# Designs tried in a protein design chat: miniprotein binders against q53ft3. Part 121

Target 1, 195 residues: q53ft3
Amino acid sequence: MFGCLVAGRLVQTAAQQVAEDKFVFDLPDYESINHVVVFMLGTIPFPEGMGGSVYFSYPDSNGMPVWQLLGFVTNGKPSAIFKISGLKSGEGSQHPFGAMNIVRTPSVAQIGISVELLDSMAQQTPVGNAAVSSVDSFTQFTQKMLDNFYNFASSFAVSQAQMTPSPSEMFIPANVVLKWYENFQRRLAQNPLFW
Key: E = the ipSAE of ESMFold2; O = the ipSAE of OpenDDE; V2 = 0.75 times the mean of E and O plus 0.25 times the DockQ between their complexes.

## First folded at step 12 (miniprotein)

Design L1 (at its last look DockQ between E and O 0.00; V2 from the best seeds 0.00; counts 0 for: pae E 18.3 > 1.5, placed apart)
Fold by OpenDDE base, look of step 13:
Structure L1 (fold): chain B 195 residues (1-195), chain A 107 residues (1-107)
Amino acid sequence: as target 1 above (195 residues)
Amino acid sequence: SPESYKKAIEYAERAKRYAEFARKYAELIAREAIKNNDPESYEEALRLFREAAELYKEAAELFEKAAELYEQGDYEKAEKLMEEAEKYMEEARELFYEALRLYEKLK
């Protein structure tokens, strides 16, 4: 039902369902994470009048979980980007996961999604500066990822004269990568949600 | 105890929420079945959500009765009802999870 994406990491599509209405992703090495994307997979929608409240949890100085509301996902807004880097020193708040004995390791944070009534969600206030919810922010995030990939790929670019014979390696012409990049940017500009 | 009563009420409310959640999924599936003109593919998931909803409702009723008994000071009977209600919750949960898995496979 849900996916979780951290830049530079594999996409997580297998949330742990800890209750009928609660899903959890583990985030190892959370201290290096700046942003998290939470999205619906498109397989199971929310029922009518329901959405998802997205929470972040990290261990406090005593090893107890601190949960904070990041924001929301809905059928109408099936993805959101959250900044978590500044939340690591925050105080705990009331959260729907308190009754759940979730096994935690000290170096692992968690993203929790609670399926709730939209009316109830409207009464909740996310922590400040966590939600990067603008289309522009999503576009900027995607653009940064693309730029990072392009810069990474281009750093390996060599001329034919510089190529060392390596029969075990496949080479992609740099112009193919550039064309892909340009096409992707064009599609992104037309529809940020084209995938 | 007042704490036991509060717990029973909390559990009853949870059971009611889950009953409604299951019902809402059943409604969603029923609509999709009609829209896609494929009632057969959705039948089992629909059945399981409906059954789960009924079991959650029964659990909720038992938790409410337990709460009343705690308030009356009949702790032994209240605890028995709490245990019975928890069995209904567990059975309902299994059906609910299976229903979700089946529904996901249809997509």
Scores: ipSAE 0.668, ipTM 0.870, lowest interface PAE 0.7, mean pLDDT 85
Fold by ESMFold2, look of step 13:
Structure L1 (fold): chain B 195 residues (1-195), chain A 107 residues (1-107)
Amino acid sequence: as target 1 above (195 residues)
Amino acid sequence: SPESYKKAIEYAERAKRYAEFARKYAELIAREAIKNNDPESYEEALRLFREAAELYKEAAELFEKAAELYEQGDYEKAEKLMEEAEKYMEEARELFYEALRLYEKLK
């Protein structure tokens, strides 16, 4: 029903079904993972009025699972990318003399998907609410850079009558700069990461 | 203060170039309107380029006055003129951009 993908690993398409409405993927060595993609395989859609709540679980210092809501997948949004690098915790301090009397537990986390009513899902809040969007910061920085570039490049604009005849010099018509600026701003407003 | 004086001079020269470029665009559009025997289609773009050129010219004059006031040590008056000139530059740029948008639609 579901797939789970981590960069640099083979895709997992065989979730462990732990209940009628719950599915789990194991993530060995989860501390090296920064992003996880969860998606529907397309063979079995959610029933009408239902969707999937996606959770991340990792063992804490005491070996107990800690579950956190990442977000959702639905028939209308059948895939999503989640950042988990900021959610990991629970590494214990090692004994200074090595592993005497301290057993290091291999890092195995889980992605859990719970099939729930869409109305119930709409009332849930995923973790990471306080994080500032990198897209918003990138957009603000890029807009200021574009304004600065436009003002700077326009300071070198000359008409044909004003051009200095020199083989080593290049000149840019101002209307080309304005067309570039307009097109770039439109693309940036649609997708700040279109690079 | 030395940086403020240099900034005022730089902005004055920039505004003069923008004013001349906007006037040259107005001349280009006026010639195209005559060549195509269709002055009504080009009228709004031509008007906006001419208005932008005038606003750039006013900004240049204010930047020059601000530079003179910085040189005379009257920083409060100079900064006030710089702010006013920058508002004219912004308004002129908006008119210039709108004129280009209208001109692009005629092509």
Scores: ipSAE 0.000, ipTM 0.083, lowest interface PAE 18.3, mean pLDDT 69
ESMFold2 (binder alone), alone request of step 12: mean pLDDT 87; pTM 0.866
ESMFold2 (binder alone), look of step 13: mean pLDDT 87; pTM 0.871

Design L10 (at its last look DockQ between E and O 0.07; V2 from the best seeds 0.00; counts 0 for: pae E 16.1 > 1.5, placed apart)
Fold by OpenDDE base, look of step 13:
Structure L10 (fold): chain B 195 residues (1-195), chain A 107 residues (1-107)
Amino acid sequence: as target 1 above (195 residues)
Amino acid sequence: SPESYKKAIEYAERAKRYALFARKYAELIAREAIKNNDPESYEEALRLFREAAELYKEAAELFEKAAELYEKGDKEEAEKLMEEAEKYMEEARELFYEALRLYEKLK
């Protein structure tokens, strides 16, 4: 039903369903994570009048989980980006996940999704600055990711004259990467949700 | 005890939430079945969600009765109802998860 994406990591599509209305992703080495994307897989929608409240949990100084509301996902907004890097020093709030006997290691955080009535969700206030809410922000994030990839790939670009024979390596022409980049940008500009 | 009463009420509220959730899924897939003109493929999932919803409802009622008994000081009878309600919750949960699994296969 849900997926979770951290930049530079494999996508998670297998949430642990801890209750009928509760789903959890583990985020190892959470200290290095700046942003998390939570999205619906498109297999099972929310029922009418329901959505998902997205929470982040990290261990406090005593090793107890601190849960904070990041934001929401709905059928109408099936994905959201959250900034979690600044939340590590926050105070705990009431959370719907209760005392889950989840053995946590200090380096592992969790994303929790609670399926709730939309009316109830409207009464909740996410922590400030966690939700990167705008389509523009998503586009900017994607653009930064693409730029990072392009810059990385281009740093290895060499002319044929500079190539050393390496029979174990395959080379991709820089023009192919550039064309891919341009095509991807065009698709992104036309529809930020083209996938 | 006040704590036991509070617990019973909390469990009743949870059961009611799950009952509602099951009913809403049943409604969703019933509409999909009609829209797709394929009632056969959705029949089992629909049945299971409806059955789960009823069991959760029964559990909720038992938890509420247990709460009343705790308030009256009839702890022994209240605990029996709590145990019975928990059995309904477990049965409902199994049906609910199976229903979700079946529904996901239709997508």
Scores: ipSAE 0.715, ipTM 0.889, lowest interface PAE 0.6, mean pLDDT 86
Fold by ESMFold2, look of step 13:
Structure L10 (fold): chain B 195 residues (1-195), chain A 107 residues (1-107)
Amino acid sequence: as target 1 above (195 residues)
Amino acid sequence: SPESYKKAIEYAERAKRYALFARKYAELIAREAIKNNDPESYEEALRLFREAAELYKEAAELFEKAAELYEKGDKEEAEKLMEEAEKYMEEARELFYEALRLYEKLK
């Protein structure tokens, strides 16, 4: 249902479902990550009137998870870029990930997505500058990168259903992600402002 | 049987998702009734969503109990619970979508 992308890493599309309405991606070596991209795969849209609240969690100095609201994804805004570099020492926010089975190792953070009513989401306030503004050139480049990746990956979704016994799930081969990333980096090297 | 156990667990998870959706709709409707100062217009849809949520919850519990019975080898009792849970699912679904229809008229 969801994907999670960090620059220089393979895209994750196999979220751990930790509750009927909650999904989690692990982020190893989170200290080196400045931005994370969360997006919908397009296979199952949210039910009418619902969307996803996106949270970031990291272990504090006591090893306890600290959860912070980053922002939202919806059927109308199916992808978003979040800055996490300034959040790794902040205070937690109110969150729906109570007694969850979450990994608590010191170097692994998590992205959590909670399926909620849009009205409930509208009353939540993300942490300060987690959502990246469109005026930032880096933000615009990253959004174009996300759009490009989404379109490319979606073009392969149907072909893999023929090779798997689980046709209700969409899969992305690793080489598709690598090919896309290599092409994007090549364009950047040739023209850093091609976006 | 492993297949019967997996089916019962999958149906329990599905029932839990619908119970959650029904409860969230009930929360939305309750807030709208207060904001619009018009609880009478929203009363029936709110009641139906709450009732659907309870029936979905009951179905989920029965599916989980059926899974436990399959694991213990009590197939006959597990099948009875599966059938009862499926009837609760059908009734809950009827109430849920009627509530949704009523709610859409209020918009």
Scores: ipSAE 0.000, ipTM 0.170, lowest interface PAE 16.1, mean pLDDT 72
ESMFold2 (binder alone), alone request of step 12: mean pLDDT 88; pTM 0.881
ESMFold2 (binder alone), look of step 13: mean pLDDT 88; pTM 0.879

Design L11 (at its last look DockQ between E and O 0.02; V2 from the best seeds 0.00; counts 0 for: pae E 11.4 > 1.5, placed apart)
Fold by ESMFold2, look of step 13:
Structure L11 (fold): chain B 195 residues (1-195), chain A 107 residues (1-107)
Amino acid sequence: as target 1 above (195 residues)
Amino acid sequence: SPESYKKAIEYAERAKRYAEFARKYAELIQREAKKLGNEEAYEEALRLFREAAELYKEAAELFEKAAELYEQGDYEKAEKLMEEAEKYMEEARELFYEALRLYEKLK
């Protein structure tokens, strides 16, 4: 349902579902991460009237998880860029994850997504300076996301070309992905809201 | 079974995504060819991209029909439709890659 992207790392598309309405991505070596992108994969939308509250969690000095609300994703705003560099020592916020089974590892943080009613999300206040989603941020997000996706897809083009193909699979060469990316980027520059 | 039904639905959605990708990629190439005044040179590649998109769409319909048959308990007919849909997926894939080969030669 969700993807998580950190610059210079592989895109994570397989969240751990820790409850029917809660999903988690692990972020190893989180101290080196400044921004994280959370987005919907486009496979299944949120049910009507619902959206996702996005949290960042890291272990405190006692090894206890500290959860902070970063912001939201919805069917109408399916992606967002969050700044986390200033949150690695911050005070925790109220959150729906409570005492959930969370792996307590010294160098691993987590991104948590809780599926909630839009009315409930409207009552929540993200920690300051966490969200950077705006029209300018949307353009930057799209460029960064597409760059990372291109690198990811290109790496599969080599390894996938060497495997016995499944009849239900389609393999796309890297130059096809690049051409798509160039056209998308050109259209975005001409009209940032062409969608 | 629930697992067979789920698989048919997943394959139908995959085929729909492949059809849309092939169709949009053909539109991109056609716009570039028109801009360069060389549209006739790209006609065969464009035809193959669009044919691949149609075959993916047909495969999606067959996967959906197979899901309905699994739900009704007609597993033998459902499996036959799954096999037919997979053949359409393979044919679509072959056409798409042939179109890419022709497109690459025209660079």
Scores: ipSAE 0.006, ipTM 0.202, lowest interface PAE 11.4, mean pLDDT 70
Fold by OpenDDE base, look of step 13:
Structure L11 (fold): chain B 195 residues (1-195), chain A 107 residues (1-107)
Amino acid sequence: as target 1 above (195 residues)
Amino acid sequence: SPESYKKAIEYAERAKRYAEFARKYAELIQREAKKLGNEEAYEEALRLFREAAELYKEAAELFEKAAELYEQGDYEKAEKLMEEAEKYMEEARELFYEALRLYEKLK
């Protein structure tokens, strides 16, 4: 249902579903991450009247998870870019995932998506510095990120004849990544704020 | 205890939310299936979402009854209902997750 993209890293398309309405991505070495993209895969839409609240979690000085609302994704806005670099030293006040026993490693942050009513989401206030608001900055960033991702992903491309069996690894066909990239670029060109 | 009562109410509210969530997915799938003229392909996912919704509803009712019993001071009976409700929640969850997996495969 959801994907998560960090520049220079493989796209994540398999969120851990920790509850019926809760999805989590792990972000190893989160201290090196400046921006993250959260997007819908296009397979499963939100039900009518619902969307996703996107949260970032990192361990505080006591090792307890700190959750902060980054923003939202919806059927009409199926992707968003968030700056997380400035959040790592902050204090969080929300625990939308507090009831979930999520095993955490100190170097691993998490992106959490909570499926909620749109009306409830409208009452929530994201952290002010998380959303990338400038169209020009957004376009430049997104293009650089996409290029970086494509270059990174393509560097791992192998033919079936060259592929070694690795049952522990999940593979994304290169054509799927390319199609996603082309579609994303097309949408970005049409409306830089389509998310 | 007041805390036990609060917990039971919270669990009931959660169960109700999940029931509505399952129902909304069932409605979405049904509309999509009709639009595409492929109702047979979506039948199993639709069935599972509907069954999950009913089980979540039953769990919610049991949690509410448990809350009432906690208020009355019948803790033993309340705890039994909480356990029973949790079984319904687990069964509903399995059906819900399977329904999502099936639906995703159809896309």
Scores: ipSAE 0.522, ipTM 0.814, lowest interface PAE 0.8, mean pLDDT 82
ESMFold2 (binder alone), alone request of step 12: mean pLDDT 86; pTM 0.866
ESMFold2 (binder alone), look of step 13: mean pLDDT 86; pTM 0.866

Design L12 (at its last look DockQ between E and O 0.01; V2 from the best seeds 0.00; counts 0 for: pae E 13.6 > 1.5, placed apart)
Fold by ESMFold2, look of step 13:
Parts: structure tokens; sequence; C-alpha cells
Structure L12 (fold): chain B 195 residues (1-195), chain A 107 residues (1-107)
């Protein structure tokens, strides 16, 4: 239902479903991550009247999770870029994941998505300074495009290795480059700020 | 500071990945141009892709040098190198986009 993209890393499309309405992506080495893109995969929309609240979690000095609301994704805004570089020492916010006992690896951060009613989401306030400035986004455009290409191509190669025997080495078919270029350019034309 | 050191290392690794990507992308396009028998037509676009790769590589080296300076406590000079490296990243980005524009015109 959801994807998670971090610059320079593989696209994650297999969220861990920790409850009927809650999905989680693990982010190892989270201290090196500045931005995270959360998006819908486009096959299953939210039910009418619902959307997704997006949270960021990292372990505090005691190894306990600290959850912060980043923002939202909806059928009308199916992707969003969140800046997390300034949040890794922030104060936690009220969140729906506390009863899940989801502290599994204290050195790993998480992105949590909670499917909620739009009316309930409208009453929530994201932590400050999580939005990316348009000026910063312009400076990072080439970086995001290059990272997106690498993640897309690597995702296809990993899928092939998972389905067929391989010599323990990854390969990327040439046509993947063209498909990525067409998909990325289409998405950028439709939403210039999707990254 | 430890925060500044980690940032410099992160940016250096990012720049290295961008350089590798740009270089391999140019290689794939060159193979396509050779197969179609029109390598001369793609020469300028390929040159720009390769220039972008070299600028990303230079940025990575500057980010690494900045990380060394942060570790030694020379914060003022380290920040200067970070700013210079970021300008190289921006220039590489512009060259990469220009190369893509030229490539699109030839297709």
Amino acid sequence: as target 1 above (195 residues)
Amino acid sequence: SPESYKKAIEYAERAKRYAEFARKYAELIQREAKKLGNEEAYEEALRLFREAAELYKEAAELFEKAAELYEKGDKEEAEKLMEEAEKYMEEARELFYEALRLYEKLK
C-alpha cells in the first residue's frame, strides 16, 4: 500500500503491518538520513474519508522510542517529503503506536503510517520544521533524481535475484534505465515538488 | 562537532554515489549510440554527463577533507570546504540536466 524512499537507499515497498491500520518501515543508520519520502504505491487508495498520519520514531538516550508526527498522505496528496535531520533530538508527540510495543532494535529508527479518519487527522499538528523549503528542494533535485534511479534499478535487480537462481551477484537490465526515466519524468511533470 | 563530522561524511558518500551513477549512465548511453551508429551525434551530451561525474567526484573529495578538518577542530576551514563542495554539487547537477536536455533533443 505504501512506499518509503530515502536518498541513496533502496526503495522500501514491503511495510511491516503491525496492526490492522498501522504500517512501519525500518530505517537503519537513521542518523545519516536527512529526508524521507513516503508515498502510496498507487494500487490501493485509502478508503473514502480516510488518510494516513506519518510518524518518525528514533531511540532516545535510554534506547526507548520517541515518536514525532511528520505530516500526512491522502488520496489527494499521495506523496510527501519530510525533513528529519532536525528531529533526532526532539520531544515526542502524542501518537497511536505506543500500545504496539514496537521497540525491537533501539539503534534503528522507524517511519510509521497510521490509517485514520480525515476529520481526526485535521486535528493533529505535525512537529515544526519538517517541511522542505522550495529553495532547498531545487538544490537537491539532481541528487533526488540520481538516488531515485539507483533505488528503482536496484529494486528490480533484487526482485530478479529473489525469483531466480543467481551467481550471488546483482544485475540490472538495460531497459530498466529507460523505464525509470519515463516514470520519473512523468511524476515530476505531474508534481514538481514530490521529492 | 560530532554532528558536523557526520554531515560531512554523509555528503561525501552521497557525492560518490552520484559520481558513479553519472558515469555508468553515460556508459549505457554510449553503448546505445554505438549500436545505432550515430556516436558523433551524442558526443556533446556524453561529454556533459562525464563532466558532471567528475564534479561530483571533486565534491566528494572536498567533503572528505572537510570531515578531516572537523575532526581536528578546524571548524572555520572545514565549513569553507563544505560550502565549496556544495557549489560543485550544484554545478554537477546543472551539467547533468543540460546533458539530459541534449539527449532528449537527439531522440
Scores: ipSAE 0.000, ipTM 0.110, lowest interface PAE 13.6, mean pLDDT 69
Fold by OpenDDE base, look of step 13:
Structure L12 (fold): chain B 195 residues (1-195), chain A 107 residues (1-107)
Amino acid sequence: as target 1 above (195 residues)
Amino acid sequence: SPESYKKAIEYAERAKRYAEFARKYAELIQREAKKLGNEEAYEEALRLFREAAELYKEAAELFEKAAELYEKGDKEEAEKLMEEAEKYMEEARELFYEALRLYEKLK
């Protein structure tokens, strides 16, 4: 139902469903993370009148989880970018995940999504510095992500002469990846919210 | 005890939320199935969501009764109802999760 993306890391598409209405992603080495993208996979929509409240959790000085509301995702807004850098000094707020015994390690933060009524979500106030609202910031983040992907993919590029037979592996021509990248950039420039 | 009463009420509210959540998914699936003309493919997921919703509703009622008993000081009987309600919650949860998995496979 949900995906989580950190620049330079693999996309997470398997959230831990900790309750009927609650999903959690683990973020190891969270101190190096500046931004997180939370998005719907498009497989299962929210029911009518419902959306997702997105929370960030990090351990406090006592090792107890501190949860903060980052923002929201909905059927109408199926993705959002959040800045999580600098949130480490915040005080804990009321959160829907308090009753969950989630095992945490000191270096692992969590993204929690709580499925809630849209009317209830409208009454909640996210932390002020978490939501990335500017188109420019979104474009910059997406560009960085794409560059990281391209760099990663290109690192595996080999010529036909360098290929070793591996029947268990599938290969994608580098030019296909490049064309995809160029097309994606073009679409992004036309409409930063095209997906 | 006041704490036991509060707990029972909280559990009842949770059960009600889950019942509504299951019901809303059932409605969504039913509409989608009708629109696509593929009701047979969605029948099992729809059935499971509806059954889960009913079980959550039953659990909610039991938790509410337990709360009433705690308020009256009948702790022993209240605890029995809490345990029974929890069984309904667990059964409902299994059905709900299976329904979600089935629905996801259909997409």
Scores: ipSAE 0.541, ipTM 0.814, lowest interface PAE 0.8, mean pLDDT 83
ESMFold2 (binder alone), alone request of step 12: mean pLDDT 87; pTM 0.877
ESMFold2 (binder alone), look of step 13: mean pLDDT 87; pTM 0.875

Design L13
Amino acid sequence: SPESYKKAIEYAERAKRYAEFARKYAELIAREAIKNNDPESYEEALRLFREAAELYKEAAELFEKAAELYEKGDKEEAEKLMEEAEKYMEEARELFYEALRLYEKGDK
ESMFold2 (binder alone), alone request of step 12: mean pLDDT 83; pTM 0.827

Design L14 (at its last fold request DockQ between E and O 0.58; V2 from the best seeds 0.68)
Fold by OpenDDE base, fold request of step 15:
Structure L14 (fold): chain B 195 residues (1-195), chain A 107 residues (1-107)
Amino acid sequence: as target 1 above (195 residues)
Amino acid sequence: SPESYKKAIEYAERAKRYAEFARKYAELIAREAIKNNDPESYEEALRLFREAAELYKEAAELFEKAAELYEKGDKEEAEKLMEEAEKYKEEARELFYEALRLYEKLK
């Protein structure tokens, strides 16, 4: 139902469903994370009149979880970018995740999504500056993500002479990745919301 | 105890929310089935969501009754109702998750 993306990391498409209406992603080494993207996979929509409240949880100095409301995702807004780097000093907010026996390692934060009524969500106040609403911030994040992906993919590039036969594997030419990257950058520069 | 009462009420409210959640999914997939002109593919998921909704409702009612008994001091009978309610809730949960799984396979 949900996906989670951190720039420079693999996409997460398998949330832990901890309850009928609650989903959790683990974020290892969360201190290095500036932004997180939460998105719907498009497989299961929200029911009518419902959406998702997105929370961030990190361990405090005592190792206790601090939960903060980042914002929302809905069928009409199926993805959102959140800045989490500045939230580490914030006070905890009320959250619906209770005392979940989440295996808490000190270096692992969590993204929690609670499926709730839209009317109830409207009464909630996200922490300030968590939602990346600016086109500039979105563009910067996207550019960093693209650069990271390109660098990652290119690091696996081998010449035909260096290839070992692997009939069970599919190969994509490096020039395809480059062309995709260039095309995506061009589109992003023309309209950051082209997608 | 006041704590037991509070717990029973919390469980009742949660069960009610899940009943409505299951119902809303049933409505969603019923509409989708019509839109896609494929009622047969959605029938099992639809049935399971509806059944889950009913079981959650029954669980909620039992939790509420348990809360009332805790308030009256009838702890033993309250605990029996809590156990029964928990069985309904767990059965409902299994059906709900299976319904979601089936629905996701249609996508």
Scores: ipSAE 0.747, ipTM 0.902, lowest interface PAE 0.6, mean pLDDT 87
Fold by ESMFold2, fold request of step 15:
Structure L14 (fold): chain B 195 residues (1-195), chain A 107 residues (1-107)
Amino acid sequence: as target 1 above (195 residues)
Amino acid sequence: SPESYKKAIEYAERAKRYAEFARKYAELIAREAIKNNDPESYEEALRLFREAAELYKEAAELFEKAAELYEKGDKEEAEKLMEEAEKYKEEARELFYEALRLYEKLK
């Protein structure tokens, strides 16, 4: 039903279904993870009026799970990026006088998804700053790509006096590239999801 | 005891949630079958979700009756109802998971 993705790791598409309405993914070596992406595979949607509450869990110093609400996924928003770096034991623990020992074996956290009524989800409050907008990240990447494209293309601009014939090369006036960049950036600002 | 009563009520509420969950999937599948003009492909998954919903409902009713008996101190009969309710719940779970598996394959 769900997938879980961490940068630099293989995507997980086989959640453990631990109850009719509960699914988990294991996150080994969770202390090295800053963000996770949770998404619906598209095979089985939520029933009408339902959605998924997404939790992060890590073992405390006694091995007991600590669960924190990250946010939600729904049929209308089937994917989300969650920040977990500030939720780890050493960074947000209620044990301020303890220090993390050198870890000789990997530790395992979990992402949990609980299928619930949307009305029930509306009454829940996620832990602060866990959810990040995937549109904002995509917009930032796209803006940097457009800036790079414009800077690269403009390095090939030639003036009328500097034109050099070459049968293996084609030239594009720099104004055409600038117009394309401006048009694309304007459309992206009006509708970040137009593509 | 209060602990046994609370456990029976908790199991009843859980079974009610699963019954409603199964019914909502049955409704979703029925609409999808109509949208795709292909009711025969969805027939078995739909049937299993509906049957799972009825079995979860039976389990919930038995758990509630067990809770009443615990409250009145009739532990032996309450425990028998708890065992019977658990059997209905486990059968419902098997049907629910099979229904999900069949639905996934249609996708």
Scores: ipSAE 0.676, ipTM 0.873, lowest interface PAE 1.3, mean pLDDT 76
ESMFold2 (binder alone), alone request of step 12: mean pLDDT 87; pTM 0.866
ESMFold2, look of step 13: ipSAE 0.559; ipTM 0.834
ESMFold2 (binder alone), look of step 13: mean pLDDT 87; pTM 0.869
OpenDDE base, look of step 13: ipSAE 0.684; ipTM 0.877
ESMFold2, look of step 14: ipSAE 0.608; ipTM 0.842
ESMFold2 (binder alone), look of step 14: mean pLDDT 87; pTM 0.868
OpenDDE base, look of step 14: ipSAE 0.695; ipTM 0.879
ESMFold2, fold request of step 15: ipSAE 0.656, 0.667; ipTM 0.867, 0.872
ESMFold2 (binder alone), fold request of step 15: mean pLDDT 87, 87, 87; pTM 0.869, 0.871, 0.872
OpenDDE base, fold request of step 15: ipSAE 0.744, 0.744; ipTM 0.900, 0.901

